VHH binders against Uncharacterized protein C29G2.6. Designs and how they scored, part 7

Target 1, 179 residues: Uncharacterized protein C29G2.6, of Caenorhabditis elegans (o16887)
Amino acid sequence: NKQCRDLLQCSIQKKCVNLPVLSKLVDGKNISAEMYDDIDKYTDYGCIFTTGCQDECNDCPLCLTSKLQIVDILSGEKSSAECPTLMDCALKCVAESNQDIFQINKCLRQDCAFHCFDGSCPKCSGFITRVFNQMCAAGNFRQKIKGYSGPCYEMFHEIVRAKFADRFEKNGKTRGHSG

## First folded at step 1 (VHH)

Design S20 (framework vhh_surovatamig_d1)
Fold by ESMFold2-Fast, scan of step 1:
Structure S20 (fold): chain B 179 residues (1-179), chain A 121 residues (1-121)
Amino acid sequence: as target 1 above (179 residues)
Amino acid sequence: EVQLVESGGGLVQPGGSLRLSCAASGFTFSDYAMSWVRQAPGKGLEWVATISQSGSEKDYVDSVKGRFTISRDNAKKSLYLQMNSLRAEDTAVYYCATDYSRFLWGEYDYRGQGTLVTVSS
């Protein structure tokens, strides 16, 4: 979309990406998974999210969602006492995603959001609300669930509960053995 | 401290129009997506519309799509909702809201008093 094109333009202009290296990687070659790994190695996400392209990132829903999930969760990594399980999960997502922002974002939503509902981190319900409101601004989740009435963040809670329903089913089946 | 002040509500006939305004202060308005949320008599809160930080991305609840337009003026630190073709079902108290996690750890802020919209003949 136009907003994300402005982010790309800013990232090049502010040198948040090593353009000569990226040009060399794509020069005469087909796009491959290895190229995406190399792109991440030459991308300054701090520059994109804050020092170089904050406004352009905030206007690109994909970038804003990634920024809110990574920056806010990781801001307390040296002071994770309040949400140790969530923080450990988030750090695992970062470590296992090879600095791929899209994979980190996916991992955070799919693997870590459950910890906001298991009692280990009540404070992250506010973070989840923030992230989902920004995603709703992008229209991605709300547009796909026509007829939903209610705050957009409540729709996210329904989606997360549905996604992790199998976990409660497994716990129910093993209850006698877990006691 | 974060403050949101809504205005522009009133009594209007079906098919009429109203423009709601929200004046923001106490935070960097341009850093936050903003929303309009409403509560009809005897009902829960219903999200109505959201606008991105720059105003380039907008989203609406299906029942108001094509009738309502959300907009913002970052220089004036103001949020707007243009409501056209109003229906009885639009009768509600309207609140502007932002997620200012840095102040309340992600809690939604309805610190505005709200503005009442009544659509009736």
Scores: ipSAE 0.000, ipTM 0.108, lowest interface PAE 17.1, mean pLDDT 64

Design S23 (framework vhh_surovatamig_d1)
Fold by ESMFold2-Fast, scan of step 1:
Parts: structure tokens; sequence; C-alpha cells
Structure S23 (fold): chain B 179 residues (1-179), chain A 122 residues (1-122)
């Protein structure tokens, strides 16, 4: 897709991605689970969606769809009945951040995170995982440099598994171990 | 068995400094991202700072950038928050939290301590 290639080029030119750092990390290798967070840290989704490459994103169907799906998830979330205070907070973040996904995530962390801990939203992690997965899906550049083409949630599960390899509970079953 | 114990809170004058500590036990501390979160009187929980497992990455809420420094010692299984140039609005109970997700966007906390009170007033 020519328009999506133009988006990738814009993202590099406008420095929405730290290409020198990403190039050094990837260097023709398969991207490991440990590198995934680092790739996200060097990618400015707000820049890609709005301040740097808004026109290129709007012209790339995958980018536009991902951008709109993130907004739709936050605005039309079925779990709003289960987490009404969190959803009101998240919608305010979306409305006040001019659809800048980077500012939305910052707003969620600073202004909404406490709803996960006050007992009002037992499914808070599921909501946040959906937002994270949509950000992953928006990154055509990352899909081009990765050998991974599956859903973002598969990579998230592998990262969690790698970080918690010493946990005694696995696949919903308790494993006995000394620790 | 999993426990996070915060200490170092107290009464301090505006412009003063405090160093908070968190002692971890019952889990593999070096495998977790660690965070400081706080709750001011009558307000909700606010994320303050996060540090990666190996200390290579740190992130802060805007209101404390340049004033607070998060650090960790994996050998001692301890997390620290150096707080400088304290302001009245920093008054809160500060909690140590272990996050299982390790992702940038938003952290879920697997474990949280009981907190240590910081009061900034004259």
Amino acid sequence: as target 1 above (179 residues)
Amino acid sequence: EVQLVESGGGLVQPGGSLRLSCAASGFTFSSYWMSWVRQAPGKGLEWVATIKQDGSEKDYVDSVKGRFTISRDNAKKSLYLQMNSLRAEDTAVYYCAAEGSGYYLFSDYDYRGQGTLVTVSS
C-alpha cells in the first residue's frame, strides 16, 4: 500500500520513531520479547497519528482504522456498565487530548489509573490491554521490521510469560515450586 | 508471603527533601518493574514514577520531573524514591508497587504495600 509506505517514510522523516536506535536494536535480527517494550518506547504514536503525520495516517487505511478503533474502544466500550467511573475518565482523556494517543495514554496513567485500585473496575487490565493492542496494530513500521505478523496480544502474552518465567501459577493451574 | 514495606515518610517543610525506601520479599524482585504511587488526602491514587527491572529506564509524572529520582538495588531487593524541592501538593501516602505488565502505556500492579505518609507543611 503506497499510502501506508508514505506514512512509514513520514514517521521516519518527522522523527516519530528513533530510527538510529531501532536500527541498532533490530540489525536484521528477529525481534525478541525483551526488545518489544524498547521498540514501543522509541515510537511516538501521537506524532504518527496527529502532530507529525496526520495526513499520511488518514490516507493509510490501516493507520486511520487503528486510530479510529482506539477512539471507538474508549468511547463505545461495552465494559462501561462495569467500569462507569473509569470510562468517564477515559472519555475525558480522549476528548481533551485531541486524539493524540500519546497524550491519551499519559492522561490514563496520571488521571485514571487509580480506578483500577479502588475496586470500581475489576476488569481494568482487560480494558488497558485492548488499548495497548490497538496501538500495536497501528504500527505498520513495526510489522515491516518484525518477522511477527500475528495479533499484538500474542506478543504481549509472550512478553508476560518471559518476564514471569519463575511464577508458580501457569495456564490457570497451580504449579508447586520452591521459591 | 509477598510483602512490600515502605519507610522514610515524615513531616518536612516546603523545599525540603525525603528519601523513601521499599523493602520487597516473597517474590523475585529483579524480575519486576517497580513503581511509586501516591494518594493525597481525599483524592484518588496517582502514579508517580516507574523503573525497569535493570534500572535502565525510568518514567515520572510531569509534576515531579526534575525533583524526584527513582532507583533500585536488586541485590538488596529495595526500591527508593529521592524527593527534593518538596511542595505542599506532594503531601500523600506513598505506596510501593510491583507491576507485572512491564509495558509503557499503563501498568497493572501485581503487589502493593501498605504505604508511608509524607506531609509537607510548615
Scores: ipSAE 0.000, ipTM 0.191, lowest interface PAE 12.3, mean pLDDT 64

Design S26 (framework vhh_surovatamig_d1)
Fold by ESMFold2-Fast, scan of step 1:
Structure S26 (fold): chain B 179 residues (1-179), chain A 122 residues (1-122)
Amino acid sequence: as target 1 above (179 residues)
Amino acid sequence: EVQLVESGGGLVQPGGSLRLSCAASGFTFSNYWMSWVRQAPGKGLEWVATINQDGSEKDYVDSVKGRFTISRDNAKKSLYLQMNSLRAEDTAVYYCARGPEGYFLSTAFDIRGQGTLVTVSS
């Protein structure tokens, strides 16, 4: 898929690739065409979203349709500087879930997802907003939800904010910087 | 294939109580998060409450916290909303919705029923 080539090239330029795996398959900056078809094996999504390759991800159907976890989005070494609170939360979920992917996903959704919408990680909320906007345009989402006339991604933000309203209030009142 | 059928709506006075029910069919009910959403006359859809697969986690919009209780019976494939201390502002068609899903990127609702009307008025 040629559209995913730009995401892979951006990932290499920003050093968001799995270097131990990639170094076995490439010679310098040369990449085989076969790697474009299997981008999920070589790409650090956390690095992508914290270093500025998120628009290339939106143009790659594999990136948009893969079942990404927040830990996958934020697992890169460089991501902690951009979204420290979200990253610390995600790493705690991984450490406390005995490497059970289902429990990691549950923890990320329940305890960490609101950090994508509390203003502390604009790159995460920007990506999620664009994904939902594309789903709304392509999937006729409004036909499933009668009477909703606003943008679908705004509805998503309102649902998430309403769901996590108590957490937003608590964090606004009791917490300073994430240190 | 997927069917959600709401019932229990009606006319109630302010301060009254009402219990809504939703019967699910065509999918494995116990595998899904379930929600109640509502639409007031002339307004868009508003999320009201959500419950996870086993009922251990529940979330509510701020305006109904302490007044509404969401619950489910997986054996009966049914979802419930107990509404107490009803206000005129709660007047709406209430819909049973499947979702949000367990994945962060899939929180969309799939509303199948026609809803049940709740009118709070003297």
Scores: ipSAE 0.006, ipTM 0.122, lowest interface PAE 10.1, mean pLDDT 64

Design S29 (framework vhh_surovatamig_d1)
Fold by ESMFold2-Fast, scan of step 1:
Structure S29 (fold): chain B 179 residues (1-179), chain A 123 residues (1-123)
Amino acid sequence: as target 1 above (179 residues)
Amino acid sequence: EVQLVESGGGLVQPGGSLRLSCAASGFTFSSYWMSWVRQAPGKGLEWVATIKQDGSEKDYVDSVKGRFTISRDNAKKSLYLQMNSLRAEDTAVYYCARGESYDILTGSPFDYRGQGTLVTVSS
């Protein structure tokens, strides 16, 4: 919650989530996995992870862990030879940092995020945004079928919970009280 | 079933031209991005060009920009690659592929590709 608050504020301010539409979808309802197909289409994970909130994501352990899990899944794949991507750069950061999450964070912020999004490779932004959005959609779909695994589920759940914390609190606390 | 069948490869001299064709069947061709990829002897697969569903966007590997042109005919379910000013380094088996070069999450960059057509650039 507290360590990722800045990421949540960034995600709202940068319009990575369509908050007005999302708020209407959950009005009067408990938030459940059955709603994730509807909620996902109003969430731009590429924006959260890379183009909008990369610094805030890299400082939030939940988001950074999700980003690195996606990079690990992609570690056997070949990216475009024409364009240095966040994936190629992130894999180098992981390899050179002995899996120290704080050193990986520093490497990502100094060498990868700024270089890949500074206008030197505009096509990289499109590629990266599509990759994260596709992986996050697949992860959330698996959560509905088999339980709670996947790169983006915990990050997505935290965004939803933080925005609607008062609703979750009210539903839990009022159980079984007598008049 | 999904099928992609390439044709038009052959022997050509440096500076010459070839046009590759790909016939698609078993899917809604007009709903997919399409690509050309190639593999030179002893090398890995290299993405060459991609084209959007309606032909409004095209992209190319730097080494072929200005020389190769990708196009499609959705009514005929066909993909084309016009290759001009051919160089020895263009020698490869060329494959028609469904999808974008940047979608690497399907176990390969492309979910379907054909058997390929050989292009040899030599005197």
Scores: ipSAE 0.000, ipTM 0.116, lowest interface PAE 15.5, mean pLDDT 67

Design S32 (framework vhh_surovatamig_d1)
Fold by ESMFold2-Fast, scan of step 1:
Structure S32 (fold): chain B 179 residues (1-179), chain A 123 residues (1-123)
Amino acid sequence: as target 1 above (179 residues)
Amino acid sequence: EVQLVESGGGLVQPGGSLRLSCAASGFTFSDYAMSWVRQAPGKGLEWVATISQSGSEKDYVDSVKGRFTISRDNAKKSLYLQMNSLRAEDTAVYYCAKEPGYSSGWLTDFDYRGQGTLVTVSS
């Protein structure tokens, strides 16, 4: 628990996440798909995993697991079959892109990111959810978002539901659930 | 609106050096991590180097580590790539890219790259 808090403090201190900029992006706005995109754009996962907070990430099991999965995808190997749906999707993006980084990135964000949130990879969703929930608390984002009065631990779930509304409906997830 | 203009490419002999520059406009430069990516003739895009918003964190593809140095000047809204000990395999069009997402590799968003600058390493 405290291990992952140290990671989040590191991420803020090293500016892997720019809380003042993120706070400005959400100010006065209703929860929307664009809010997910804005938050994601201002989160530097390379900084979190390697250049800024490597030791803190390695000491946080959720972060270490997410980092190792990304390394496996980049190398074309699997360290574990723990998140097979996400991993297979990511490897398909790599295989079909003809080594074009632009195409790989587009495929990952549009076709694969949802598998972090569909229940098939709890460690991926757990890490991302924890990062965003702590950003919510640290940046006072909840107080800035119009119409949202719920707790920070549910705010990110509402943002994810807005972003992937059509995917949740098709996969048997219902709106209004905490999952 | 978002504009990135690369310069500094040219013909150089193996072992030589070049410094690439990128002038950014249309966005708050200091809010974004920035990357250099390249495309060799007949091949896809390869990520080369990334620098964090503040310039404190840098990352490189293994083939250029120790030879290339990425830097930025937020006051001038400029990104640089110092390329030393150039090899024939470094021949490519080099692009400046704005990175809204994961910055240490092929997961970055390169939609905002400019026209590129050609680097040719030959004798």
Scores: ipSAE 0.000, ipTM 0.170, lowest interface PAE 13.0, mean pLDDT 76

Design S35 (framework vhh_surovatamig_d1)
Fold by ESMFold2-Fast, scan of step 1:
Structure S35 (fold): chain B 179 residues (1-179), chain A 124 residues (1-124)
Amino acid sequence: as target 1 above (179 residues)
Amino acid sequence: EVQLVESGGGLVQPGGSLRLSCAASGFTFSNYWMSWVRQAPGKGLEWVATINQDGSEKDYVDSVKGRFTISRDNAKKSLYLQMNSLRAEDTAVYYCARDSGTPYYLFGSDYDYRGQGTLVTVSS
């Protein structure tokens, strides 16, 4: 919705999505399910969530929910060891903010973002992108069996749909009309 | 018309084994990822296991890893679930499900077709 348009604009302007490459990849083609692996290769979800568009993401409820779910999942995964100081900081922000979206945003921005730049997690966006892509990979994804409540695909949907609406075959639905 | 027909469910003691089968018709079975999903009494649907088109990739929910094995026979258009070391918490109606024609879910349901289900009861 309109509340998340700033996130979309930021994602394009900060090049969190490689839009020129994606545009050339889909030129003269319909966007089909088989192309999503290639689309994901040219989307930096860490850039969207933490390093490029953090403020815009935190102001977009869908993005913030996806970001918080990633933090929850990281606490249970071996990949959390890659950036333990960043993750510990993020978990502390969530725990100490009484689920207040603006307090979580402020804490993440002021108290945690420096872990991406102080050498403790030099691949901050890459780490978060890998975790997010693992959540959206077939194996992890198959643990979800309900529709529009997939936060990782809601974010992907908003970015791809908004730019490629005229070429997006399913128009955000799993199937159209049967006839 | 797409049809998926499950069989092999029944009553079994804890620690026992069952093999579920699913017969597919009405589509090119070898072109689709296939899954087993279950619904315990009073609970929502839970994904159990999935297998790709040629059987080279398999995934399982953590609670059944090492106990259940998914397999397929494309010549017979059949999907199988071998269930070993069954526990009371495995009690559920088990459904054979066809993924939406992609290895990834797209903004909606993972599965475009399910069978009628087969009941597995693990008790006493």
Scores: ipSAE 0.000, ipTM 0.105, lowest interface PAE 16.0, mean pLDDT 65

Design S38 (framework vhh_surovatamig_d1)
Fold by ESMFold2-Fast, scan of step 1:
Structure S38 (fold): chain B 179 residues (1-179), chain A 124 residues (1-124)
Amino acid sequence: as target 1 above (179 residues)
Amino acid sequence: EVQLVESGGGLVQPGGSLRLSCAASGFTFSDYAMSWVRQAPGKGLEWVATISQSGSEKDYVDSVKGRFTISRDNAKKSLYLQMNSLRAEDTAVYYCATEGSSYEWLFSPRYDYRGQGTLVTVSS
């Protein structure tokens, strides 16, 4: 439809898609799962969903559905569940940080942390924890995260958290997916 | 009982330097990553820098990269922040914080991870 044509035009104009390279990759005719990683290398989903073509994507039902799938991976649940503004901010951090987990973390602290204090996201700690856990679990993000080859980020968090566990456990509360 | 005591703040001219210190007690300092966070007048908390348990990994907010250096001395149970080429926008109360993970500092006031702070004022 017109909305999705506008998205395609935006994606090309903003260089979110390296169309000449993608066309060469699919000149074979059987696209295997391994080929999707190569296709993803020449497709900037963050650019399409947020920094380049956010409005065009939101107006195109196919793009909006794809964006929501990525948001669900990052958050572990539906995007409308807890912190939509923080979630959009986190997606932008992923888009702008070349999928480097340390740069994403820095962006979350600098550009998104204020949503934890403005009353818009009472479950901010749960959301942030889910974002990191989903990034560690997702094969495509793990493959694309620059410099990531060690244990999941959550494992380092749990090692340090164990030293302060009594501060969380004395009232029977833990961070998680709840609420 | 985690106790953190910051010192070294003061009034300095733009372009000047200060060295902040944080003395830690009540825990095994060498087992924890440490961070500096700051709060400018009328603003929220901002993460500044983090250092790993051994001191081998360091990370900084972009606005201070190349100007500030975080370091630690595990034998002395102390954390430091060397601040060079100070700017008016660096004016803030600086806090030493124990790092659970990079997002735990967002909630440090709620978790009592933070010291009392030291004021840095950069003005002409």
Scores: ipSAE 0.000, ipTM 0.152, lowest interface PAE 13.5, mean pLDDT 64

Design S41 (framework vhh_surovatamig_d1)
Fold by ESMFold2-Fast, scan of step 1:
Structure S41 (fold): chain B 179 residues (1-179), chain A 126 residues (1-126)
Amino acid sequence: as target 1 above (179 residues)
Amino acid sequence: EVQLVESGGGLVQPGGSLRLSCAASGFTFSSYWMSWVRQAPGKGLEWVATIKQDGSEKDYVDSVKGRFTISRDNAKKSLYLQMNSLRAEDTAVYYCAKESGPSYWDLFTGSDFDYRGQGTLVTVSS
């Protein structure tokens, strides 16, 4: 799990994140919607994605996937080589949205994020699964899905299935949207 | 359906003032940090100001500090930008924006967001 440990160390050393807020993301058991916004406030995405920790972020699939929500996406050679479908999708969103950050973010979320789970980027799906399991151990996602009372480790599969069911059912057609 | 509708833009002379408004619907307005961003002709998007959910914290880009004031009314689901001492370089389309988080944070929370309105044009010219 070297991939995102280096990003964590970089983010702390470069002061890209507030350390107490980062600790709450991992160890907090009673996370409310208000805490999500506070966590995002204490995260300097420009520092993480570009100026401070670009290489470490490109080597961390969670961070790489998070770039799909940011307008100042710079194509890294490492990112392009490791997850070309995901990165090509992200660059098309930037190119086709006429420099509109919010159309870019909408495009990235709706058209590109599923490439983490379509088999084209195993590093992304593998890391997101590992991070979710680590967060489950800390209790972070308990009761996040209404009516779900099963083991936390099974909840992530239900979240992914529900969110991207239509995309996977349209096999091939979803790929056409990215190409 | 999430919607953000901006108004209040127009033509104003240097040194003048304008008040921009944003009406929000389709989400719990009081639960989100809100921002104003702008795009000048031929340039990229620039963040202008942000305000915390309860209005207790505000931040501004250095070029507008002391001239612009961001505020919100959670009961009316409205965001405002008071612009004073306007300069030619303030000419831009201004957008009301909801703060965005990482993609997988939205996946884990089950949230689905639209992040901006259609914009309102501010032209500062004599």
Scores: ipSAE 0.008, ipTM 0.193, lowest interface PAE 9.0, mean pLDDT 66

Design S44 (framework vhh_surovatamig_d1)
Fold by ESMFold2-Fast, scan of step 1:
Structure S44 (fold): chain B 179 residues (1-179), chain A 119 residues (1-119)
Amino acid sequence: as target 1 above (179 residues)
Amino acid sequence: EVQLVESGGGLVQPGGSLRLSCAASGFTFSDYAMSWVRQAPGKGLEWVATISQSGSEKDYVDSVKGRFTISRDNAKKSLYLQMNSLRAEDTAVYYCAKGEWLRDSYDYRGQGTLVTVSS
């Protein structure tokens, strides 16, 4: 609680969260069903975890644990202390991709992959493959492509693309990341 | 031993086209996604494009979308990159890479082919 006060103040100051939502959470009063359904839209996770409040998040055990759990899911590794620069980059991709797994994967390849090749993280092989294999292991993807018997990675890619097709098409019609 | 041999690079005028080829050996080509990556003079490695094992899924860096096309021929164990509307900023050594770009082995990358876009 106390250790996370600086994170809360940073989140308010840097506008990482919608102030009305934060006020209701801090006050402990009832939040409407509409606010619960949209709570992720009131929160800028990239701002909290990386661009706005990185130091405050790292000092808050709850925030650090959440950050490391996301990174561990992406990497398939349980040691979050390995490759800290790659891990920070990966978390930024997660935060900036609006929960879109295909956009996260794209961001990882474009913005983070160089850490695997510049010697800063020599044991990051299979990072994306592990992510896809873990998703495949979750066990419902085969049923969506009847008769598919090929590699799980390829099947997963097709399913994820189909599921998020509207988002990719919409993103393609808007200007991408501005330099 | 995994071997990747790139070819097709050269000097080309802005607005021109080139087709890069990669001949793969030492592994079951059809079992792996394949990527093209590049390194411009004085810069780090940049991922350019990836193609799935069957060729059904393709992904590109934003700066080359609509201009570059990745393709593969599993029977010939070959990977291709068709580059159209070339720009000065496309000048780089282009490498063929086994699998997704996030592999940590430089051994999965070929010797490269130089593309120079200049008037």
Scores: ipSAE 0.000, ipTM 0.135, lowest interface PAE 13.8, mean pLDDT 65

Design S47 (framework vhh_surovatamig_d1)
Fold by ESMFold2-Fast, scan of step 1:
Structure S47 (fold): chain B 179 residues (1-179), chain A 120 residues (1-120)
Amino acid sequence: as target 1 above (179 residues)
Amino acid sequence: EVQLVESGGGLVQPGGSLRLSCAASGFTFSNYWMSWVRQAPGKGLEWVATINQDGSEKDYVDSVKGRFTISRDNAKKSLYLQMNSLRAEDTAVYYCAADIYWGRTEYDYRGQGTLVTVSS
């Protein structure tokens, strides 16, 4: 409800999420597991957790919990079969950033992106998406339903619920995205 | 060296059309989400349109939906924006932008821009 409303507003204002996808999801037809896959595809978690909405995320318990769980998963993850060199780089970023997900995201973009150009990862497209969005599902990576469990499930559920509520509830302007 | 070079801007009357092009080099173009972003005089950067790696997914800001079409040619390493039914409020410098992930507020690479002026 209201607890993470500032995070939702920040995510929209900073363009961390594709608003048309959220509008489609909330529009009131049957909500399916596939709709959560779509929201993951069009969500920039680095933006939500760090560069765009760090303060709002830290103030939203669901977001803060999701962020910390992603850090834990990244710390324990082994290189993926698809892009092992890039994933090894990502794990080094986690190890050297003292659980600061802002530094992890920065390290990924600055120190690991070159693997996309050196032939180490022919499927480099979306490596940030793969690291952050797949890790959002990865707490329960063996489950059949994507987006329904894992560290980011409760955050997505609350974002969808908060977007729905915002259509009917009075809402003030967010100032400086430091709520 | 990574380069994005925009072209196709110019002066056009309201209701007219322009096609913007962006030539990419120095990176694996087909691995990147590509976007058009614009900056109107005296305003900040505004995201306009995005296309995914293979062209199967496209998104637009509401004000251009139905008027603008984003497309790409991975073999030619080129991005395009077909702009129809142009309005005075479309006047801006248009930038080609590349991101490994679709991000509207940060981009891995951005070009120098091409000016579009809609006026009579």
Scores: ipSAE 0.000, ipTM 0.142, lowest interface PAE 13.0, mean pLDDT 67

Design S5 (framework vhh_surovatamig_d1)
Fold by ESMFold2-Fast, scan of step 1:
Structure S5 (fold): chain B 179 residues (1-179), chain A 119 residues (1-119)
Amino acid sequence: as target 1 above (179 residues)
Amino acid sequence: EVQLVESGGGLVQPGGSLRLSCAASGFTFSNYWMSWVRQAPGKGLEWVATINQDGSEKDYVDSVKGRFTISRDNAKKSLYLQMNSLRAEDTAVYYCARDLGSWYDFDYRGQGTLVTVSS
C-alpha cells in the first residue's frame, strides 16, 4: 500500500524514529526480551502522528487507527471524531513542548483555542480539560511544578496565573494607585 | 480565518511619539479583550497593555503607565496604542494580541510592527 510506504519514508526523513539507536540495537545478535519493552523509547509518536508526518499517517489506515486510539486515551473519551482538528493540534502541542506544562498551555491557547470559536468543536473546553486530566494522572507534569500535588486542572490554572503574575501584580498596583 | 495586522511602527527620536494600529478580521472583534505585547531584541515577550470588550477597562505595565494609551474602535474592528515620551528601552517589535480574558492567555497575535527609539 502506497499510503503506509509514504508514512515510512516520512518517518525516516523527518527523524521520527531514532534510527542510529535502533540500528545499533538490531545489529546486536543478543536482543533480550526486555529490549522489546523499551523499543517505544526510540520512536517519537508525536512526530509520526502530528509534527512530522500528520498527512502521511492520516492516509495510512494502520497509523490512523493507532493515532485515534492514543487520542482517545489522552482525551479520556472514545470520540476521536468529535474534534479531530483540535485533537491533532493538542497532540502537536504536547509533542513539541518537552513536557513543559507552561509551553503546552501557551501552545494550546495560541495555536488551538480558535477551534473552540470557529464552530468545529462545541465541546472544546471539556476536551481540553480531559486532555490535561489524563496527562496529569500519568504523572508527566508533576516534575515541572515543584511541590504541586493537586489536580491537573488546578495545576493548569496555577501555571497560567504564574505566567501572568507580573501582569496581575502590575494591574493590582495600577488599580490600587489609580483607584 | 483570524487575522491581526499591525502598522504604524518606525524610527523615532527619544521623547517622540508613535501611534500603532491593528486591523482585526475573521472574528467578532467586539466580543474579545485585546492586548498589546512587545519583544525587545534578545528578550522574551512582555505584556504592555490590555483593553476590555467595550473599552471601559484598561490596564498597563508600570513602565508605560502615563505614557501609553490603549484604545479600540469596534465599528472599524481596530485596536490602537498611542505611545508618547518614547525611550530607548521601548525599542521592540509590537504585537496586537487577542485575549480570552478568563484563561489569562493570548490565542492569536499578529506579525508585529517594529518600533526603534534612537537617533
Scores: ipSAE 0.000, ipTM 0.103, lowest interface PAE 11.1, mean pLDDT 66

